# VHH binders against q9rw55, part 17

Target 1, 281 residues: q9rw55
Amino acid sequence: PQVEQLARQKMWNLAERFVAGESIESAIQAVQALERDGIAGNLDLLGEFIDSPAKCTEFADDVIKLIEAAHAAGIKPYVSIKLSSVGQGKDENGEDLGLTNARRIIAKAKEYGGFICLDMEDHTRVDVTLEQFRTLVGEFGAEHVGTVLQSYLYRSLGDRASLDDLRPNIRMVKGAYLEPATVAYPDKADVDQNYRRLVFQHLKAGNYTNVATHDERIIDDVKRFVLAHGIGKDAFEFQMLYGIRRDLQKQLAAEGYRVRVYLPYGRDWYAYFSRRIAETP

## First folded at step 4 (VHH)

Design s29 (framework vhh_7w1s_2)
Fold by ESMFold2-Fast, scan of step 4:
Structure s29 (fold): chain B 281 residues (1-281), chain A 116 residues (1-116)
Amino acid sequence: as target 1 above (281 residues)
Amino acid sequence: QLQLVESGGGLVQAGGSMRLSCAASGFTFSYAMGWHRQAPGKQRELVAKISGGSTAYDDSVKGRFTISRDNTKNTVYLQMNSLKVEDTAVYYCAAKLYRGSWLDYWGQGTQVTVSS
């Protein structure tokens, strides 16, 4: 409707801080701007409400176009996908559509020396996502596909240890979904401490670790930990969200740390932007 | 914005020579520039690199390939002599902006085919 259209137009002036535009071209330009500051991108095509099998396959096709455009622009593709957006849980011809579409996406990224991160969603998708992650690492290698563990879940510490045989690249996050206390820590202090446990154990295991947080206390603890244990700056990276703490992003890059910024783009930006405003003062 | 554009690829006969050029735009300084290649069914490998005045080469091309740099234009060249069929690959230009940078800027690649 017209009221929603006017609201979206008005909100774009605020949203452009957190979203890299609506097109592949604007997203690529945003990555190139970050790379001039020594900061890498992690591209995310927004599409959280894709429900039909046909739309899931169309979304996967658009992710592949993004990968091709990144390569054409001289950028090594690094892309995050939500398996639900490409059909996880939908049967097509006797196979999970999400797994089928993820294979197509990862194969294209691998062709260009790139990487796909399988974003973790709510707790009900953890089992199937980790199972599909194991399958995809076996097919493509841990250097081309990674996943996410959420410190707010009680299960995550055990999940991390169970994956060590894969030498996996894992993005550590606190968690962003509303979860019941039966599966997630209700106390922020417990979430933060479990985050440190996940990061430190993964680093000690010799696995590439993505430290995805804006929490300076945790960042400082990670800096002290890697120095104390002789862990090189090539064994991990800090990851942050586009438009959040750009000062800290530049500071860490200037100090010689690897920094990567999660860059959402696309026409479905409204839902993403609404969550960012709720989390940021 | 930063782009690396390769030129000079194509078909050449074994024993011949070819020069690849990589023109950079959108930046004024680069710590290191180099050439990588990827043959069908193989992993991408470093061929040659230049950092300041220092050069390094893969053993398979030593004595045959020469990397050089125009510091004014941030352009790198790969002079390829005594070409072999095994040199057939897509050649990629890469740049690092500063010492310790983990970001490699890459060109789109240029095909080099060496016929027997």
Scores: ipSAE 0.000, ipTM 0.232, lowest interface PAE 12.0, mean pLDDT 85

Design s30 (framework vhh_7w1s_2)
Fold by ESMFold2-Fast, scan of step 4:
Structure s30 (fold): chain B 281 residues (1-281), chain A 116 residues (1-116)
Amino acid sequence: as target 1 above (281 residues)
Amino acid sequence: QLQLVESGGGLVQAGGSMRLSCAASGFTFSYAMGWHRQAPGKQRELVAKISGGSTAYDDSVKGRFTISRDNTKNTVYLQMNSLKVEDTAVYYCAAKLYRGSWMDYWGQGTQVTVSS
């Protein structure tokens, strides 16, 4: 009924700052606006309840349409996906559906010189995601596939080191899921210190590093670290969320740093942001 | 399977000239191409860039170096004149596929040594 429509309208007025619209066309326009300020985009198609094999494959088809549209518009196809949304853990004809669909997506991106980031999810998916990441890097190259490590997890320093043979592109995040203290640091200070360790070790190993944080203390520490160790501005980038600290995004770009903004878009934005509000009161 | 293959490097006397070539394969499009260099103990820096018909140069090479592109051969050139000892570096060819992207693809690097 009308009550739901009114709720969506009110939420859109709040979410409009943080979501690049409901369509591929609006998402492309948002990336083009960022590029005029020297800022790159990372496009994320929002999905809700991708629970069947057919829906996972349809979602993958929509990601491929996004890649084609970005290329056609003169934008590098740079897209983040969650493997669970394309079928990770679902068996289809003896193969993992998520891996099968990820191959299709990455192959299309590679055709256009693009890049796919495999978003990390809760701790129960880390092992399978890193195994599939290794497989995909072997097939497509580290210049076309990356993944995420979460500093709140005790395991992440060891995981990072174990991947050095791939020369991997990794996005470093603090982590956003509720995790038990058996697998994750309960203290914010330990999470922040481990974040610095992940970033610094990955940079020293000569691996492309995405520093995904709005934390200015960490950003300043990274700036000092790369200067002290002779690491060029072409070896890493800062990443931030659409609509958050646009002043800082522009400042870093003006200083000559690479800056990329994570842009969520799609019709399922309402459910996504309703959950975000519930998680972060 | 995008590749940039460089040629034309080597040893040259100060005051001399050298031309570097970069052949691109697997490319169906590019917004811009350029030359970067990394001298011993220094950061990698942009030397020259070409996009369409427009060119840009680092201040240290302006008036001495010229970048050009032959679209029929899919090749980019760097003509280096009045070479100085401080021009000694590994020179890298790079390609930028999209206007808003950074340099996406790199050659293997070609050594240029300028002797006194």
Scores: ipSAE 0.377, ipTM 0.694, lowest interface PAE 2.9, mean pLDDT 89

Design s31 (framework vhh_7w1s_2)
Fold by ESMFold2-Fast, scan of step 4:
Structure s31 (fold): chain B 281 residues (1-281), chain A 116 residues (1-116)
Amino acid sequence: as target 1 above (281 residues)
Amino acid sequence: QLQLVESGGGLVQAGGSMRLSCAASGFTFSYAMGWHRQAPGKQRELVAKISGGSTAYDDSVKGRFTISRDNTKNTVYLQMNSLKVEDTAVYYCAAKLYRGSWEDYWGQGTQVTVSS
């Protein structure tokens, strides 16, 4: 309706800094613009309210189209997915639909030398996501599949160590699901300390580490750590969110560090940014 | 310059009401916003959160507290009714910028003291 269209237009003027548009074409153009500045992209197709097996499979098909489009544009595909959006927890033919769809996506990315990161979600999905990550790394290799560990969770240091046999590529994040204190550190200082422990231990173990934060104190600590331990700039990268601290992104790239920007895009951006709006915005 | 500024805390008698406000600046909209609290000597706990059209509450406050948002003011509110001495805590506002955000943003906290 007209009121929702007006709200959508108004919200876009405010959200456009943080979303790489609604289409694959606009997302590809945004990645190409970053690459001209020596910054790599990580594409995320927005998928809010995916609640049926058919929608999960359709979403997976759209991710595969994105991978094909990136390859056609001369970009090595690097895409993040949420397993819940492709059917994690839904049974189909005696197997988890999310695992089945993830295999299709990763297989396509692997054809083009690409990479899929399995985004971590709330604490209730950590066990199943890490189990599925192990399975997928065994099938496709750690060069093509990564996942995320969240420093705000008490469990994450143990999870990191348990995965060392895979030599995994892991994106380290603080966490952003507003978790209760029964599973997550309530104090920022503890989250930040645990973040440093996760990053430093992963780097020291010889595993490719994605340092995903805008916290300059942590970034500076990582710079000092890698220099002190003789860890090369090819063993890790800094990751940041599209539209956040563009100045810092450019500064790190100019200093010779690898930088990758997470770019959300898609028609579901309105739901992605929505506050209290009608159920079908 | 992302900032969350809480207001509306203070002293209130048991059975009274209080409204907390959290104004977000330096970013356009938050995908999710919530209120946490930390009582003296206890761990911080989630009280209420709002994301899109969905709200969630801790069992201890359900039916007494209401969380709401105002898009125009980029502000989240916590309406606290039938306050108990046990609700005494520092209340923290938190925001998740958008669904793909990797970090929550936090306010400095506002003290709520409920006297018997």
Scores: ipSAE 0.294, ipTM 0.639, lowest interface PAE 3.4, mean pLDDT 87

Design s32 (framework vhh_7w1s_2)
Fold by ESMFold2-Fast, scan of step 4:
Structure s32 (fold): chain B 281 residues (1-281), chain A 116 residues (1-116)
Amino acid sequence: as target 1 above (281 residues)
Amino acid sequence: QLQLVESGGGLVQAGGSMRLSCAASGFTFSYAMGWHRQAPGKQRELVAKISGGSTAYDDSVKGRFTISRDNTKNTVYLQMNSLKVEDTAVYYCAAKLYRGSWSDYWGQGTQVTVSS
């Protein structure tokens, strides 16, 4: 209705620093602006909730359009997807639809030397996502497909070690879902310490590590760790959210570290913006 | 800060009805909301989801459960009818604010126990 539309339009002037616009074109321009500052982008399509196989495939088609547009603009595509948004857990023609659609997306990215990160969701999807990740790395190579491990889960340290045979590119996050204490650390201090364990072990294993956090204490600990162990700045990167701590993003890039910024875009920006305000008052 | 507060759980006799509520605060607009459940010794599973005018249900609850949303109150409801002992679980409210990598929130869970 008109009231909700007016609220969206009114909020855009405040939201524009957290969201890379509603279109592929605006998202590409935002990546190009970051690249002028020596910062890379990670594009994430905001969309409608996906509840049917047809809509999952349409979302996958839109991700492929994004990849094609990035390539056309001279950008190496780097895109994050949630397997649930492309059909994970939905059977179509005797196969998992999410895996089928992920193959299409990764194949397109690979044509352009790009990369797809398979976002991790709640704990009930970890087993199937890691199984599908292993399959996709086998088909496309670890240089084109990565996934996420969440430090709030007890299992993540073991999962990380179990994947070493793949030499995987992994994005380390604390975790965004409220999980039961049977599977996740209830205390922040334990989550933060396990985050350090995941990052340090992955770096020591010689695997490309994405350190996705705004937590300066952890960032400083990672800086000290890589210096102490002779790990080069080409073996890892810091990742942050668009519009959050832009000062820190620019500082790290100026210090010679690789920095990548998650750029959400799409028609659902109002929901994303409202969440950013709620989380970072 | 987004918070999901569940209410309406408890003990109910088989064949009975129960309504769960989930109030979202700290957020002016939720993209999608839903309910998941976890029985002892089992994985958490989808029960029902709602986004706009679209709803989706697990086959085990189709025809018995109805999800609805009141956008004015930022509240999602799960109306559970013809309850079975097998419906006994902790029920979790979930909110998808958007599809991006940081997009989902969960409530603390509400116990539902169905006795014969």
Scores: ipSAE 0.000, ipTM 0.149, lowest interface PAE 16.0, mean pLDDT 84

Design s33 (framework vhh_7w1s_2)
Fold by ESMFold2-Fast, scan of step 4:
Structure s33 (fold): chain B 281 residues (1-281), chain A 116 residues (1-116)
Amino acid sequence: as target 1 above (281 residues)
Amino acid sequence: QLQLVESGGGLVQAGGSMRLSCAASGFTFSYAMGWHRQAPGKQRELVAKISGGSTAYDDSVKGRFTISRDNTKNTVYLQMNSLKVEDTAVYYCAAKLYRGSWPDYWGQGTQVTVSS
């Protein structure tokens, strides 16, 4: 009804800062606007958990359409997916559906010299996601698939070290899920310090590191670290969320750093927007 | 680079106690950590292992040895009580970073000698 439509419109007026629209076309336009400022995009089709195998495969097909649209628009595809959205944990003919669909997506991106980031979810999915990441790197190469480690988890520093044989591209985040204190640091100071440890160790290992944070103190510490250790600006990038600290995004790009913006889009924007509102200063 | 460094070995009298520590660098959480030992002329054998909330012990040490882990310090401990001459061996810390075959990483070893 009219009341629901007005509420959605009001919510969208707030959300449009953080979401690149509901369509592939609007997402592509948002990436093109960022590229004019020397900033790259990381496209994310919203839809964290999908219940049916058929819907997971439809979601994967929509991600492939996104990759094709990015290529057609002259953009090197760089896309994030959640394995739960493409069927992780669902059996299809004796194989994990998420792994099957991830292979299709990564193969399409690889055709265009692109990259797929396997987003990390809650702690219960870390083991299976890292196992599937290792499998996919073996099949497609670390230049075409990466994953995410979350500094709020006690396990993440060990997970990072376990992956060094792959020379992996990893996106370092603090973490966005509600987790119990049995698996995650309850104190922000410990999360922030572990974030620095993850980034610095990954950089020192010679692995491509995506520094995904809006925290200027951490960004400044990373800038000092790479300068002190002779690490080139081609060995890492800063990543931020669409609509957050646009001023800082432009400043880092102007300083010659690589900057990439995570651009969520799609009809399922409400859940993403709700998290952004809770986390934004 | 991942490293496991053992400490706390040495000489001890039969019936005594000793605590071994293994400090892990380069990681905070591993799938499993444990202790192996190698006596003169024998193969390296599992002593104790901890994975999540579960522990496993070789029958020869069950009830005498206790494995524990401090995740905040990246350290695994082996508390050895009621030591026997037969416990004399080089003790190796071991780690498995992910689910699968055990182990992936070894420490350099620390000598434990139990005198009668």
Scores: ipSAE 0.000, ipTM 0.094, lowest interface PAE 21.6, mean pLDDT 84

Design s34 (framework vhh_7w1s_2)
Fold by ESMFold2-Fast, scan of step 4:
Structure s34 (fold): chain B 281 residues (1-281), chain A 116 residues (1-116)
Amino acid sequence: as target 1 above (281 residues)
Amino acid sequence: QLQLVESGGGLVQAGGSMRLSCAASGFTFSYAMGWHRQAPGKQRELVAKISGGSTAYDDSVKGRFTISRDNTKNTVYLQMNSLKVEDTAVYYCAAKLYRGSWYDHWGQGTQVTVSS
């Protein structure tokens, strides 16, 4: 216990670059600091190994507490959740627990004019997540619920087109899970090319697009695309991870682009931090 | 439920004045109100904003445009003086509900055309 506490303290000195603290209060302060630079926040409560229905519901309650705290602090609630963390795939009284808990979270966010992004996970959850996304958009409206498409998956271009009737807000990411070549492009160049296709097609369809990448080549291509096609700066935003390319975040905001930073926080930061270290050059 | 309805646009000669009005209904919470404009072939830009007792203006209109609010009528105004041909645009009233959020509630826009 003492050894673990000391190790945690030591590792926090490195982790504090990537994590907005362990508490709601520290997360709110981090958002307020970003807002002084014209940068918005996307709050993510870290939760790993949520293995019981009771814990999934407790996690959802903590997300609702975060939404309440953001509103009280004068921040538009903008929160990302993983449906697996709130019970997706777990049956409780004949209903999917994740869908039940997502409804509670989105209803609270909507009450305050806020937004919930349904994070996409590994390829095995794509079908269920997009089905639940359609259901939730139908119940709450596309202005309050969004989701994520991953360019590393072969299926994503078709998924994007299939959702156009919803006029959906979608966050485009490359993808962070290790996937087999049967479902995902193994070559980085193909992933990057498909990322551009997803973004450009979504923008051309008139849908609000979140361009979530630190790749300056892609960012520059998006800048050129929107200029060439007369797409306004109110039709999309750039999104980045907390602590990564802070210089680029400030530069884009100063150029008049919308910038939002994904801010993970919570006591379960170690797993997130380990992934960030592994990805750092 | 916040709705914004603009009025007061139209054709005006260079050097003239015009006042735009924005009537807000369903008011729940608004951190700031602003006027944006979009000229043909250009991106939409913030022209003026009001938040509490503070106002701010884009450099291109500073000294010529004035934003004000009548809380009794729940209406925001944009007084435009010494109009230039380059002020020609569709003008939008918008509400910003939270400090760090975007302008999420928009009026339908009103055309302002300034002739030489």
Scores: ipSAE 0.000, ipTM 0.194, lowest interface PAE 14.9, mean pLDDT 86

Design s36 (framework vhh_7w1s_2)
Fold by ESMFold2-Fast, scan of step 4:
Structure s36 (fold): chain B 281 residues (1-281), chain A 116 residues (1-116)
Amino acid sequence: as target 1 above (281 residues)
Amino acid sequence: QLQLVESGGGLVQAGGSMRLSCAASGFTFSYAMGWHRQAPGKQRELVAKISGGSTAYDDSVKGRFTISRDNTKNTVYLQMNSLKVEDTAVYYCAAKLYRGSWYDFWGQGTQVTVSS
């Protein structure tokens, strides 16, 4: 409605710092601007709840269009997807549309030397996502498919170790969902310390590690750890969100570290941004 | 998929020369190719790179190492002259597919040992 249109216009003035626009073209231009500062992109097509198989397949088709456009523009197709947005969940015949659509997306990315990160969602999806990650790494290789582990979950240290046979590329995050204390650390200090454990163990195992945090204490600890253990700057990267701590992003890149920025874009930015504000006091 | 296979490593006396080769297969494009090395207990470092006919070298090897490419054979070479004991390392060939990307495709590495 009219009221929503006016609110959307006002909110864009706040959201434009954090969202790379509504189109593939604007998202690619944002990546190219970051690359001039030595910073890489991780593209995320914003999507709301997708409630039908046809819509999940349409979303997957749009992700494939993004991959093709990135390649055509001379940038690495590096994209994050949520398996729920492409149809994760077995049907009555035991078929999982999300896995089928993920295969299409990863195959296209692989064709162009690209990479797909399988975003982790709430704790109820961890088992199925890690099972599908193992399957997809077996089919496409760890250089083309990665996933996410969340330090707020008790299970994540064990999950990380269980995946070492794959030599997996993993994006380490603290976690963004409200989870019960039966599965997640309620105290921030425990989440932060478990984050360090995940990163240090993954690096020590020789696995490519994406350190996704704006927490300077953790970043400094990672810098010291890699120096102490002879781990090269080619074995990991720092990842941050678009529009957050741009100063720190540029500083780390200038220091010779690999830096990648998560760039959300798409027509559904308003709903996404509104949800973020509502959930964060 | 891009596959990189190194060859030409081995044992050599200080002051000697060695030529490393890297055969590339798979993708029809790459922005740059480079040679990296890692000595025991040290971080991996880029020593030489080639992109569109331009070459660049780390100060530690400048004037002694030469990188070249034979596009017909899809092979990149590293000619190493006046070798020093401190050049002892595992040498890795790596490819950068896009201008703004990093070296994400790596060979298995080849050992170079320089004896005094």
Scores: ipSAE 0.565, ipTM 0.798, lowest interface PAE 1.9, mean pLDDT 90

Design s37 (framework vhh_7w1s_2)
Fold by ESMFold2-Fast, scan of step 4:
Structure s37 (fold): chain B 281 residues (1-281), chain A 116 residues (1-116)
Amino acid sequence: as target 1 above (281 residues)
Amino acid sequence: QLQLVESGGGLVQAGGSMRLSCAASGFTFSYAMGWHRQAPGKQRELVAKISGGSTAYDDSVKGRFTISRDNTKNTVYLQMNSLKVEDTAVYYCARGLYRGSWYDYWGQGTQVTVSS
């Protein structure tokens, strides 16, 4: 406990660049600071693996408290959740607990004109997540619920096209899980090319597109694509991680583009921070 | 909780003047504030915005309308001069992020009718 405590204390000065603190109050203050620079927030409550139904419901309750706190502070609630953290795949009285808890969260966000992004996880959860996304869009509207597609997966181009009837808001990411070559491109160049295909096809379909990348080559390609095709700056946004390329975030906002920053917060910051550091050479 | 409440709308003769007020409860300092309008059968359009010390106007109202704010009272104003029949619309006050790239809070709207 002491060794872990000392490590946490020594690393906090670096971690505070990437994490918006441990509390709802600190997360709200971080969003307000971004909004003064013309940058919106996407709030993410960090959690370790949640294995019990009661803890999944408690996590959902904490997300609802976050939504209420954002509204009270004059912030339009925009929150990302993982369905697995609120009980996806767990039966509670004959219903999927994750779907039940997601409904509570989205209903609260909708009261305040807010938005919930359903984060995508590893490839084994794609089918159930997209099914539940379709259900939730039908109940609450695409203006209040979005989801994520991962360009490293072979299936993602087909999944994107299959959702066009919903006119969905989708966050495009490269993907962060280690996946087998049977389902995912093993080569970075193919992942990057497929990312461009997903973004360009979604924009051409007239769907709100969240371009979540720090890759300037892709960002420049998106800028050129929207100019060439007459797509307005109100049809998409760039999304980045808190503390990463703050200079680029401010530059894009100054150029009139919509920029949103993913803000992780909560007591489990040490694990998140350790992964960020491990990814650098 | 941020709430925007418009007032000052109503009926006015062409060539007249009218001032709309938007009283905000909650924090608007360092945010962009804008006035939008929607005429029957048309899309909602931005009329005027203020962000920091900078203002911007739609070409259709430039020289006739003036946006201002009193940060002490947390109130935004739209002074409308030389009103035309085509200025008839529901006027909405809205808060946006710096430079007005996003408008995330909207008032309920106030009707302005300009008669000939």
Scores: ipSAE 0.338, ipTM 0.699, lowest interface PAE 3.0, mean pLDDT 88

Design s38 (framework vhh_7w1s_2)
Fold by ESMFold2-Fast, scan of step 4:
Structure s38 (fold): chain B 281 residues (1-281), chain A 116 residues (1-116)
Amino acid sequence: as target 1 above (281 residues)
Amino acid sequence: QLQLVESGGGLVQAGGSMRLSCAASGFTFSYAMGWHRQAPGKQRELVAKISGGSTAYDDSVKGRFTISRDNTKNTVYLQMNSLKVEDTAVYYCAKGLYRGSWYDYWGQGTQVTVSS
């Protein structure tokens, strides 16, 4: 209805603080602004659960256009994708379409020395995503593809250890999906404790670790841990979300830490914005 | 395909000058580029950085070194004047996204030796 459309239009006025616009051009401009402050970007074209093979391939083509635009603008391509948006679980000629499209995307990024992060989604996709991550690391190398582990899941500590043979680049997050207590910690304190375990174990294993959190207590704990264990600032980075704690982003960069900001963009902004509202009601 | 190739290094006498070039291929204009150096037994250090229209220099080279770029040639330069023996090092061109030492792409390096 019209009333809902008007409400959505007003909702966008708040959402534009957290979303780098609806176009590749606006996303590139946002990354360039961050780079002036010594902060890198992680570009995310918004789109989840795309329903047809043709749309999944079109979405992959748009991600490739983003990679080409970043390269043309003098930005090292660093892009996050959700495998569900490029066809994970859909069969095309006896092969998983998501895996086929991910290969195209990673190959283009690798051509420009770039990196693709395979975003983790709800718990039902963890097994297939980690299996496809192993395949893609074998084909392209851990320097060009990484994935995400979510501390709210009971399984994540075991998954992290199982991946050590790959020397993987992993983005550690708390988790943003609504999950049942059968698979995820219901209490924030347990999620936060497990987050520290994931980060510290991954750092200690000598694996590149992306510490994706705005939680200053965890950030301070990571700073103390790396100093205590002689881990260099070239072995990890802090990652934060666009429009959130810009002051903290600048502070960490000024202190000499690597900082990367997750920059969502595109017309499918509502689901992302709704999750941001849920986290800070 | 993305490569950074340094050139212009060599032997020079103290008080002399030298210009290093870093040719970038496989990508267009880089937003952040820098020159680092590493002397034997020392840590690699940032010498000069150019990002957009801004430049920054290490205190040890301020007033003596100048970083510049030629977008037409996709090349960044380090003009080194009033060279000192302690400027002797391997000089590396780097493309990066951060201030300081976090750089994604490094050249192979070019030796600069300053004799007295």
Scores: ipSAE 0.000, ipTM 0.222, lowest interface PAE 13.3, mean pLDDT 84

